# Designs tried in a protein design chat: miniprotein binders against b1l550. Part 60

Target 1, 279 residues: b1l550
Amino acid sequence: MRLPEELLERARDIHSEAPSHRIKLDRVGSFGLKVPVEFKGFLLLAEADVWVSLPEGRRGVDLSRQVEAIYELSNPPKDPFSLCREAAISLLEKLNYADSSGVSIRFDAPLQDGESLKYYGVEISSIASDEIINKIRVEILGMTACPCTAELIRAYKSSEIAATHTQRSLGILEVSTKAEHPDPDKLASIIERAMSSPLRTYTKRPDEGGLVIRSLSNARLAEDVVREMIHLFLEEFGHLPEDTHILAAVRSMESVHMHDIYAERSFSLDEIRKEISSH

## First folded at step 7 (miniprotein)

Design RC6
Fold by ESMFold2-Fast, scan of step 7:
Structure RC6 (fold): chain B 279 residues (1-279), chain A 116 residues (1-116)
Amino acid sequence: as target 1 above (279 residues)
Amino acid sequence: SKTIFILSTDERTLRELEEVFKKEGFIVFTFTDPEKFLEELKRILEMTNVDAVVIDASVGEEFAKKVIEIVKKYNPDAKIYLLTTNPDPEFEKRMRELGVEEVFTDPEKLIEAVKK
């Protein structure tokens, strides 16, 4: 495999040439790389994106050096938090024309569910420049129930009406901070506690009835769930730097209709504290 | 981080051990139903290596034996510990012959042994 290397030595350096248009690009890199990570004792196959900024006067990025940076750090497999941070720093060191670099690693994280396991979505990122910003996004499915349906069942004393209005809902928490990444299991726990009820990996018919009844007893609008997620987040992670940015969102899925209900709030810790303390 | 499985039919014992080991930086999985745990155990061990397994004697000798056999088959390097409130030298001898590292009556001593 030395032949391709010899050919590259004789070819012109296209990447260092001037581009057709002198325009800076924010993110240029290798996307969808498969990397092994060790997450809380589990060996998982994750997907990684690596990128750098590209200055207006340079035609292209050294893609092979980007792949080398992450693969050198991923063997043996390590935790995705350290891998993101170390790879982002390594990219800036290896690609000195770049002003910034970033790494995102995505995987399905195992979470204990009684005597079994279920999975939730995790995306961990580190963006390096003259400082490092750490970002984490957690997505997990739960159940919500319409408060209007709950009132109908009370009025008519019928469980049939209530059952037709329970819905799967996707809870989302995204945190961007100069501190270390928050624990994704704690973020997942916040989302599940804010829902009407969590979803189970395996449920028998009696347990399914119980989940539906519990959801109806704890009926919440998507807006209620977002507010509760923010409240619970502040209890658990209020110690993070004041410039930490959070996105809390819920997408409620209608199984028999073409549209979803969506509610979100983005905020900094400084902003939300001032808002809450104004009353 | 080290991974630990804790199996007990006593929820209080289970939660107390879970809190302590989480505080010590372990990845903790807790199980209260021995029969269902046995159904899932092989699948779980195919996904992660367990460093320690703590079995509370409340699950009974028959289920403890089955758990020990599966753990030793799929994770031979895992250390298995028993916790009991009723010390019985003959029971302890049988458990050690199956590959149990040590049997404890004191949870504090068990915690210190697992941390090593």
Scores: ipSAE 0.005, ipTM 0.405, lowest interface PAE 10.0, mean pLDDT 81

Design RC7
Fold by ESMFold2-Fast, scan of step 7:
Structure RC7 (fold): chain B 279 residues (1-279), chain A 116 residues (1-116)
Amino acid sequence: as target 1 above (279 residues)
Amino acid sequence: SKTIFILSTDRRTLRELKEVFKKEGFIVFTYRDPEKALEELKRILEMGNVDAVVIDASVGEEFAKKVIEIVKKYNPDAKIYLLTTNPDPEFEKRMRELGVEEVFTDPEKLIEAVKK
């Protein structure tokens, strides 16, 4: 049994009422929504969060309008970048009491790996207010090899053998910009090129040996990888607006330790160019 | 809700207009940097139409023209308004010929015109 629609005219509008305390909330919304997206020819199931700001004089947000907005824009499935921006703008249009809106979309992106596919993590967001700010975070695993142990073994054996320990390392690039989202495949490529070697979904024994030898011959500290990622990022994306903010980080899962090694740097394009030009 | 796009290099003017239009229930996009405004304007218009565009003459005639051209190309029904501290009949005439609805020297009169 559904209640008569006429009761809605008589019932209190709880969301429009004054709250018990006049406190603004920064983000109120629907989190963990499953939405289909089209990414580079693939139909993927993504997870989305949608939110708006809530003024101090309003008790609640119309959550059903938020969900309706993103689902209407998701049919047919479109690229997650356009969906993110369009939904954020639509939320402000539908919920005019809000000062800002945001949409975040997360998915595992397929990347061609020989005759197979591998996957890397992507999280994008668009935050709309007086301006639109677009953010993208890419995370991908690679391999690193320790140059310190390599040098010790070389000295010990009086040999030029590049023997050392290797480990999986997680590379991270996050970009916040008023321009369009950078291409995540290019960000993933930058991370992989900064590593000692990329990881593969499947390798035959001779190819596996080749990757190991490459990694051992290209030994890099986590600090080296972060600096190389920044260098490669500037070569590819230095054309972005000067107030673009970047986070570059590496978490190395050290095979000879019970703990991880972590290195990071946050910067704006304006800041990093001044730093580099002063040296 | 109605949507308004505001471009001004004057921080005080931008802050005042933003506050007023948000209280009136508008979705407000504001930019102080003319180059960034041009980059985002095309994307905003691709996502949906704006109802009004306000350009402060402080951004210069060159950037005002570029904004007007983009708006008229992608959203011809939007009403474009100019705000200036220096009344100039020849400048006003040129701007109206480009498709500007009206040029204001008083922000209060601009606000009243946009609300209609």
Scores: ipSAE 0.000, ipTM 0.113, lowest interface PAE 22.6, mean pLDDT 82

Design RC8
Fold by ESMFold2-Fast, scan of step 7:
Structure RC8 (fold): chain B 279 residues (1-279), chain A 116 residues (1-116)
Amino acid sequence: as target 1 above (279 residues)
Amino acid sequence: SKTIFILSTDERTLRELREVFEKEGFIVFEFTDPEKFLEELKRILERKNVDAVVIDASVGEEFAKKVIEIVKKYNPDAKIYLLTTNPDPEFEKRMRELGVEEVFTDPEKLIEAVKK
């Protein structure tokens, strides 16, 4: 039952009170909110986190104001990039005691590939303070084939295409920039092109054979995939500001091991260009 | 990095300017709700230093004047630019007297001026 409004006059405003300990908190907010977003013609139900910094002298955050900030901007559904940036700004406007705010939105992005539908994971965020930092993380599964076992079997069988073990590998590209979020479809394309072959949600027998043969003919170590992802990223997104930070990584779910293999590299555009041009 | 505020009631104008300035390395804050923006403008400027402010004349002269006055009071070093579809020397003179750096009818010329 709804309590009488007269009780609000007697209730303490605990959020504005001094805390038990005068300690600043970096992120306080509402996590796991469900928000509709419009992405590339698809209406998706995304998961969102919203937060603000909390000063040492304030006991709590107005959580209802955080939900209002993102809710007002999500009706009607809009693209998750604009929602992310605008909600982060709105949080600072609504919660004047905060020095910074952030919004993170996660969803699975559908991607039509001929007869097959596939998908990739997207997480975007915007963190607002005296500046806005936009971050996007794209994860997509692909196939890798082991070149070491391929060479061993090639030597044994004397075949043009060596048999080897194949496995699902998760490719990851994460970009943090003061510019707009990069197009996630392009990031997903970079990851897939760096793999031995892409994966599909549905394949017929001849198409399945083709993917396996493609993978076997393009065997790659996790380390090879990361280097190729970086190369392709620089070709597509070298125009971003020099202080843009990138993480490229691969997690290979090795079919012949009880554990995964992982390879990564983080870098700024300025750093990687100097490294590549060191000759 | 330089920070720019863009205020327009025309969402297409906001999107086009945002995309261009973000590609040039600016941190862009866009505003489509003039009344809410005006209410919170002082609080925003106290938390964020701004290098440039672009106001689309579509928000109306009286509202643009209020925004200019507040920006100049709280961020006096900020460069204020106006974008309009109507070339009017008398309007431009009034806006410059209020502290506007320049009034543009061509978005490409405005972008070049802000980049400087």
Scores: ipSAE 0.000, ipTM 0.125, lowest interface PAE 21.9, mean pLDDT 79

Design RC9
Fold by ESMFold2-Fast, scan of step 7:
Structure RC9 (fold): chain B 279 residues (1-279), chain A 116 residues (1-116)
Amino acid sequence: as target 1 above (279 residues)
Amino acid sequence: SKTIFILSTDERTLRELEEVFKKEGFIVFTFTDPERFLEELKRILERKDVDAVVIDASVGEEFAKKVIEIVKKYNPDAKIYLLTTNPDPEFEKRMRELGVEEVFTDPEKLIEAVKK
């Protein structure tokens, strides 16, 4: 039941009041909003978080204006990159007491795989203040095969193709840049190429055998995958601004252990270039 | 806060302009890809105003004309600036006639003009 508007005229404006403690908050917002986006010809239902900074002298944020900002820009559905940037700017304009705003949008991106589709995870954000910083995180599952066990089995059986354990591994690339968001399909491709083999949504027995043989012939440690991801990233995106920050990581769900193996490296383009040139 | 869109194929110039406009309190969008620039600009202009647009003349006259037409159609109050390394009076005259505020060869003068 909708309350009478008369009550709104008499009610205190809680948000504009002084807080109990004069402390600035970095992020106050609406989290877990569902928003339609158009991604490479697909209409997807994404999840969005929107927020603004809150000054020390103000008790609360107008959450209704935050929701209005992103929903107005999402109709008709547009690409999530433009939506992310436009909504961050809109939030800062609509909520003039804030000195910064942010938007994050998460979805599963479809990727054509023969006659089937597979999916990878995408999280995009834009943080607006006196500048805009764009961030993208791509996660995709691949297969890794253990080179240590492969070598042991090879020595034992004297076979050319060594048997070893294989497992799903999650590859992760995060990029934070003042330039536009990198193409997530290219980031996903980098991750898959760094793995022992990609995973498929649908395989017939001959294709499944080929996938397994490929992974066995290309056994890689999690550490190997991270280094290869960095190498491939620099080939594709080394032209980004030098202060671009990257996280490359792999989580290997080891089939012979009760625990996972994890490897990562964070770096700026300036930092990694100096490191590589000093070796 | 004022919003500015910048397109340049020269990443050094792009970074320099971005740093300066950020310090001046602008919300800055930077692009090296003309096609993505045009897509993003059109979508934003359909829903809100942009204060300034800066285009590197190296992207070509035909592309610059498309950007100018879109900006003038959706946000006629936005100021459009061109940056060029090769001064051409006839090119500058044509661009101004299409609605460009000014064509600069010096990034420092461009920055001063955009600031107000």
Scores: ipSAE 0.000, ipTM 0.175, lowest interface PAE 19.4, mean pLDDT 80

Design SA1
Fold by ESMFold2-Fast, scan of step 7:
Structure SA1 (fold): chain B 279 residues (1-279), chain A 94 residues (1-94)
Amino acid sequence: as target 1 above (279 residues)
Amino acid sequence: GEIRVTVEFEKDGKEIYAEATFTSPEELEEALRLIEEVIRESGADRVRITVEASSEEEARRLADKLRELAERLGYDEIEVRREGNRFTVEAERE
């Protein structure tokens, strides 16, 4: 308890009072909570948001109950998928006036990269009401290749040019489903495979000096990467329920511009299958 | 110190991206000649060259050389912008 009991009791009374205006709120809660999670053998510090719906006749939400719901389930640390689902259910149990609840957990997930680790972004959500909807968003940096670069470099071979075919792009896959959360490592793999294409690479250390030439073609555009991500997603996760919703997107990070190039497609599995079948 | 130069071209709806990193003044002179040839070979109507160095003074000197390069290549409109020790030279021809 961080407050005297008398003050805590008074605060609870205020939340049950009628509001100035009888308006329902969709999401009211505690955002930015720090929560330990166990992910594939790693103990990670995650950031969590918890919320509930607030009916038109109630002034406020009992925030102490929200924090209690997630922290009771996070000691000892457990996997973020179970934590997310169980906390969302617990919120409805503890806050009987709510019609729906939600929990989002964000963290950087480790991925093996040779003898070291790299990290990709994960956000997991569960929204509970009459049913549970599970959402996962994976973001990972990748690289594209240019098949035309070899011809350009040939003209400058005698000038000691070093070429790399790497451009930073952020791949994004977001899935909302009534089934269990998809494996984030598989989503990350799909993004990387869509972005990492076979290279004909002429490589030299950056610190030795060099020139990198990249020609963008249809096969290397952000639009191409999004289409490939969708294709690979359907091969791996096409078995999910037909009402599963997916967002596939790429944000190309321009080294010479203050702005990014962005391409996306959102769809349900039933939509995309019908679209593909029309061709 | 390390110097990074990035060049972006547009020609016939295609975008070409070029990036160069240098560790010595001697390498820089060779790289500037190479950047000139790449831009000339591309036949680009629009070029954006960004230079980033360890100091503002060094980056400014490089931006001046890149501006002269764009003028030499026949670009009509040239703008130079600064953000810290990063300078961007944008050039277009009619």
Scores: ipSAE 0.000, ipTM 0.191, lowest interface PAE 12.8, mean pLDDT 74

Design SA2
Fold by ESMFold2-Fast, scan of step 7:
Structure SA2 (fold): chain B 279 residues (1-279), chain A 94 residues (1-94)
Amino acid sequence: as target 1 above (279 residues)
Amino acid sequence: GEIRVTVEFEKDGKEIYAEATFTSPERLEEALEVIREIIRESGADRVRITVEASSEEEARRLADKLRELAERLGYDEIEVRREGNRFTVEAERE
């Protein structure tokens, strides 16, 4: 049964009605959307979340306008940074009752690894209000090696070989800034350089003398890796606004233990510079 | 004489490389223990160990010890190849 047109004309706009309880909601939207993006010459299928704030006096959000906003901007596919920023702005323009909007886009980024490719995780967000805040999170696997075990082996064996138990470690850098999104390849590079060794599909140079697994010659605790990531971040991105917030973290998946080791530091650029200069 | 040992191992389709050079035979037993520990902790599915020495006799002796090491670590398929004073021991889990 179709409804008469007269009933459709008289239908209430339930979204604009007052809610049962006058409570503001921070994020209301469409989550888990599949969108195509162009990233450094690759066409990738990304996952997106779009949302707006909902004021205490309004019952609901127009979800169809949210989905239309991001899909209109994703055809043809564009870079995920522009898509995030443009969609967040568009959401505020189309849903004028909202105080803020946000868009998050997640994908696996290809990274050249010799003659093949590996991947790392990227999540990009833009949150719009009277200003725009851009967020990026990069996660990449590498290797760490225990310096304590390496020292025991050196002392015991008196050899030219240094060895220790190695483990996979997940490096994490999150940046929140009023400036443009930092380049995720540069963030991934910082993480890899801070670790004992990057993970490789294949490594060459068999002619080098000495025992050289990079992780063994560059043994680091998770705490060492976090400190090095912060140091390298400041060298590369110290020009960002002073209120830029960073999270640097490492999760070490210990090969000889049934648990993981985790180290992190959150800071603003202003905070960390004051801390370093006091030493 | 100088002895050169190269170790390559693979786990989950990813290869890792290690190379060692020894100037004294007395350190060989220490080096073999260290190599054993590295391979064991890596959990490698496939290992290739190449030994190059100043004499065929030295290289063969080392290759024999490395073959025995691979057998003790539980590798199912072990092959030994020779090119002059260079021996390669390849070991793999099925």
Scores: ipSAE 0.000, ipTM 0.158, lowest interface PAE 14.4, mean pLDDT 76

Design SA3
Fold by ESMFold2-Fast, scan of step 7:
Structure SA3 (fold): chain B 279 residues (1-279), chain A 94 residues (1-94)
Amino acid sequence: as target 1 above (279 residues)
Amino acid sequence: GEIRVTVEFEKDGTEIYAETSFTSPEELEEVLRAIEEVIRESGADRVRITVEASSEEEARRLADKLRELAERLGYDEIEVRREGNRFTVEAERE
């Protein structure tokens, strides 16, 4: 979306004036911009926010410069990670009164699922100051089920059901680092592998009566999934800077309960390594 | 309406989960028999059976039958809890 000329003129006329109150603002900018990006061969329409810090002595920001910064870099469409980082840097160069700048880009990423595609949520940001911090959050819905596929068939004389319960679970990985953004497909893969269960084999009756039995001795709890996500993350991304921060979380949407189960852990790479290596 | 039943039971640290749904009274007899057989075969020390129906009255009647089932199977500590049209029967032995 492009701002009206009337609004842009108004912003330029007054932005250098003294404010009514001398208070610094942390984030001032253009939010909800639609921007095309190229992601792994797909042309996607993403939503972007751009902002800068505003010093206490200045009334407003130059909004037209902010919009121009990201749109200059988005034609032709490029990968959202480079766009995010380059736009954040460009904002600081163009708006010399700002101490920091940021760009956030959100989109649904396609992921191969056999012969079809499924989608998962991605939000990336780059915050520039005297250093650059890159953040990425990946959310993917999956199915969690007892990992034990050993059905107690012997306990049944002849009972099977058409309806088998599965629970939806939302897996979340968030990474904040001075290195480049991690590959979101790899983050999504980690989440799915932590939540994956073996393929089920079953026989159904024509009527919907009977019971399905499964052993829960090796069931994956939300806590188990989070621990597995952290383990898999360290195998894939343990090379990132020691001050990299990670959030791993799972929200299980239990259909046999009226509430959700939630488990999370936040940590830095330095912190988790010391914890794991302790006696 | 549709009736949903979930059975959780435990023996020697092994937990077993079973679930089913049905809509007709004719299926009720088969479901109760299957639940009884599964619990008996498992030899479980603790059982939790949850039932949800379209009405509180319907769910309560099924919960009562499940409590009687637990009594017949030898469970001596039985508690029934209600939350709307959802009933949970928890049973333990010795």
Scores: ipSAE 0.011, ipTM 0.381, lowest interface PAE 9.4, mean pLDDT 76

Design SA4
Fold by ESMFold2-Fast, scan of step 7:
Parts: sequence; structure tokens; C-alpha cells
Structure SA4 (fold): chain B 279 residues (1-279), chain A 94 residues (1-94)
Amino acid sequence: as target 1 above (279 residues)
Amino acid sequence: GEIRVTVEFEKDGDEIYVEAEFTSPERLEEVLEVIREIIRESGADRVRITVEASSEEEARRLADKLRELAERLGYDEIEVRREGNRFTVEAERE
């Protein structure tokens, strides 16, 4: 369809003019874009936000160039990590008045679960300026079992059975690094291994066995889960740059309360190594 | 597993949960014996036992056994609720 030349001329004039107030804006962009991505052999529909900083002397951002930057790179669909990084760089090249750009991409990642698939949440971003910072956040549900109540009934615990509160817990790992994005499947694995047990999708299991009581045998507080996630993270990703920042958190949906329990720790690799070595 | 039993009981404000999953129906008596001992030793005033199975017939049969267990343990108010192949037996003693 042909647009009138008059409208095109007015659109360009507007965003280049002086604003009503000389205030810098940190993020201006197109949010909630639907983009196809290829993730580990799956074609997924992801949600993307693209943005740039806007200087105090400029009224608006060229939104068409923002959308163009990500869509040009998303056809054919590519892995979301390369798309994120390349689009952030492209935004700065196309919009030279900006001193920073960013791209965030969110999707539900498939994970093999017996004969079926389960899903966990992934959000990745790349923020470009004179350097590139890559962030990834992984969220996955698991099970925890309370050790406090288990202790009350320890006297009649068999080698296979424990009694305690069980509840769903959301594990969270967020990594910010100058290196490339960590593999989200490995982050999800760390979270699940730190939990009392992983959640299942109610698939038919090949298990012909008897009692299964893993979560009850591996009782952990939210605080225990966070500490274990940090320990496992250092084993897998301790090679990342020392200024890499990590957030480890768990939100426990306590079955005996109307509210959730939350535990977290933020740290840099340099900070946590010094802390651990003092023990 | 194909059969899942969850037990929740409370005594003096403490709530305890026991979960068991198994695929072989012959394991049921072993599971019920362990559950019985845990409930008995807890001295719980209230118990909620939930069972899920592959069919309504199987789940109902399991729920009947759980009701009988609650009666033998001295619970005098027993309610059974059904949601598909899931039965919940709630028992209270005075």
C-alpha cells in the first residue's frame, strides 16, 4: 500500500524536533513484538522488546527502524541468543543518537520429561553501549519438602519414607555477563537438582517399580535451595568472567500458609569466591 | 507412578504430609501399613488422605480402604469427596 508523501515528511520532522522538556529517557521502544525463534530444534513464538536510550534534546525515536532491526534478523528464524545480540548492535548502528540499546526475548523452553515435554521460562537480553552485557533469567517449578516438620516424625522414618510438608517452589537463576549467554538448559538443570525433586507433566512412566518418595527423602528449606543453587552454579559456570553478576532465588508456595516464602542472594563471582574461601 | 497417595495430618497446629507413588497394585498394602503407623504415632486429630489412580473403579477401591483405615484408627467424622479418578478422605476425631 502507498503512503502519502505528506505523511512521511511530517513523521520524520516530528521525532527529530526538540521535546517539550529537556529530559533524557532511559528506554524508548517497541514492546511486546511477536517473533519466531529456533531453539534447540524447535520453532517457537517468542515475545520481544526492543529499545534505545533517547537524549534530552530529541523528541522521539524512529520506531520503524527499531522493528526493522529485529525483523530483518528474525527471517529466517534463528536462535534467540544470536538474534538478541545482533539486534541490539543493529539498533545502535541504525539509531546513532542513542548511547545504548537493548533487546529482550522471552519464551517458554521445552525440556524433555520422560515420554513428554515440560516447559520452563526463559528471558534473555543484550544491552549494547561501548560494550555488550548479556543477561539470562531462567525460572522453573520444582518441589520442596520442609525439614522442620520432618524432624518431628523422625522416630518412625523408614529408610525409604519421610513425612513432612511438600509444596511447589519456583527456582530462579539470573546471570549478567560480558561473555555469551549461558545455556538455559544447564541453568534449569541446576535449579532442579537444588530442589527436593523436579515436577512432572503426569506422563506415563516406564517405571514398574514400587514406592517413589524422593522429595520427602530430600527435605530442604528455601534457604537450603538457594545455597545449593549457588554451589552448583559455581561448579558449572565458575569459569565466567569475575565481574559476572548472579541472582539466585527461590519462591516457595507454602502449602500451610496463605503467603509465599522467598529467599535470594545476589553476587558477583569475585565476591562469592572471597566469601567461600573465608570458611 | 500410576497410583499416588498423599496424606496430610495435623496435631497441635503442625501439618505433616506423606507422599507415595507406585505402579504395582500389590504395593498398596505396604504403603497403607506405613501410612497407618505414621498417623497412629502422630496422634493426629485430623487427617486428609488423597488417592489418585488410573480408573474410577481403582480409585474408589483405594478410597474404601482408606475410609476403613480411618475408622480403625478411631476417627468418628469421615467425609469422602470425588473428583474424577481422585478421591479425598477427610477424617476427624473428637
Scores: ipSAE 0.000, ipTM 0.212, lowest interface PAE 12.2, mean pLDDT 76

Design SA5
Fold by ESMFold2-Fast, scan of step 7:
Structure SA5 (fold): chain B 279 residues (1-279), chain A 94 residues (1-94)
Amino acid sequence: as target 1 above (279 residues)
Amino acid sequence: GEIRVTVEFEKDGKEVWAEVEFTSPEELEEALREIEEAIRESGADRVRITVEASSEEEARRLADKLRELAERLGYDEIEVRREGNRFTVEAERE
């Protein structure tokens, strides 16, 4: 049933009323929206969350204006970074009572892998207020090999190539910056290069054997992987503003244990540079 | 309960997706047939099918059927992932 326009004109504006309690809310919005995005030539289905701050004197947020903001900017589909940033700005313009706005977009990013594709996880955010903070999180699986077991087997067999246990490890790089979002393909590349070996979607047995042997020769602790990721990040993205914040982490799904091993480090660029320059 | 299925096709470097919802056993059989026909017509080397239901048990049962469907269609590299009541079946061939 369609209601007459006269009833809409007579209805109370619930959202603009005083709330039951004068308490500010940090994030109120529409979560789990499906939006198409264009990423490096691919048209992908992404999931988006949009929100604004709600002042203590206002009961609610007009959620339809939030959905309008992101969908107007997503047709035609555009790159998720521009969409994220522009939608956050648009939310503040459309909802003038808000002090801040934010948009998060999540998708699986395709990465060329020989004649095939593999995928890694991407979550980007833009939070707008007096300034804009851009955040990106990249997660990709790789392989690690235990150096402790490798050393024991090497000693036992008097061989330079040692057997050891290998496992899938999840590498994580998260960057928060006032600059543009870093290129996620470069972040994924950093993570893979820090591992004992990247994972492949498809290999022939001779190639598979070569990758395994290389991983055994490049055995790394979770702690080694995190330090290498930080080193490689500084080489690629050391030009970002000094107040850029980074989280580097790895979760190793240990094949010989019922539990995982986890290592992480959070830092700002100015903090890590001072630490590295001290002896 | 409501069941949502999203199908993504990879061909020529572009991804195409479609979303299907159904609630009954008869609708399920029709949906599976339509999914099978769409995959066959796409000629895709990679397919991602995401299933979301009100319960993990219901989603798992459907994901199992979709895995069998991918296997029958000649996909030789099949991976099933779970995230709550959401299952993703990724299938690739050569």
Scores: ipSAE 0.000, ipTM 0.057, lowest interface PAE 29.4, mean pLDDT 77

Design SB11
Fold by ESMFold2-Fast, scan of step 7:
Structure SB11 (fold): chain B 279 residues (1-279), chain A 94 residues (1-94)
Amino acid sequence: as target 1 above (279 residues)
Amino acid sequence: GEIRVTVEFEKDGKTYRFRYVFTSPELLERALEEIEEYIRRSGADRVRITVEASSEEEARRLADKLRELAEELGYDEIEVRREGNRFTVEAERE
C-alpha cells in the first residue's frame, strides 16, 4: 500500500533545507545493510555501510538513494571488491552535493582446511573523492607458544624437548592503497605462516599431536610474529605503490594470564624499506 | 617486471582515480572486467587509462585491449599515446 503521490507536492523537502547550525558532517549514511556477495565461488551474506559527506548548508542526505546505489549493484550478487568500488562511485553520482563517499563490506571468508572449511574475517572499504582509496583488513586465529617458559622448563629438567604454554593468537593485517585490494587469502596465509602453527576446524589425534609439537618447536613471542608478518608481506606485496600503508598486529590470548598481550606496527612501504636498508 | 594500470574518469567536474599493480598479465585481464563495470556505471564522458609495463610490446598489447574496451563501451573519440613503456588510452563521448 502506498500513500498518494499528491502528498509530495504539499510536503516540505526537508533534506534540501538549511540546517539549524551550519556545520559540515563527514559521514552520513546507511549502516548495517545486509547484502549478498559472491566470493571465490561462495554465495555469502555480507554486512555493508554506505555514507557520503554532507555540506554545511544542507540539512540531510537522501537515504533512499544510498540504499538504491548498493542494492542495484548487488542483484545479481557479485564480487565484494567490485561491489565496494562501484557503489562508492555510484553514491557520488546519485548525490551530487557530496564531496566524498564510502562503502565498507564485512564478511567471514571460507578457507580450505583439509576435508573441511575454516573461516577468517574480512572487511573491505572504498572511499571515493578526487581519487579512490581501497582498504582491506584480514583477521585470523593461529597458535603461539611461549619461548620464555620453554627455556625455563628446559633448564629445570635438562630436557632437549621443552614444554611451554600455548594459546590462541589473533593476527591482523590491514592495507590501505590506491591500487586494487590485495587478495585476502594471501593475507590470511601470511598471518598463519608467521604463527607457531595454524588452527584447524577439525583434527584427529595424530594431527592434533603434530600441531602441538610444531608449535613447541616453533615458539614465538607476539613481537616475533609481527616482525615475521611484515617480512612475509614485503615478499608477497612489495610491488604495491610506495605510499601504501600497512598495519600488522597480533593479540595473544595468554593461557597463563587473565589479560592479553598485544604487539603492532604501522608503516608505509616507503618508510619500512628505508628502515630496513639503514642497517 | 611489474605492470601498472591507472584508470581516471571524469563526471560532473570530479575526477576519480584508481591504480592496479600486477606482476602477471593474467591478473590484469581479470581486473579488466571490473574496470569495464566501473566505467559503464559511472556514465563518464571522458576516460583516461594509462598502462606501464616492463616492455613496450607488453604495454602495447594491453593498450590495444583497453582501446577495444573503450570502443565496446561506445566512446566515439579514442586516442592512444606512447612514452617508452607507457601507453595512455584516452576516450571521449560526443
Scores: ipSAE 0.000, ipTM 0.380, lowest interface PAE 12.0, mean pLDDT 82

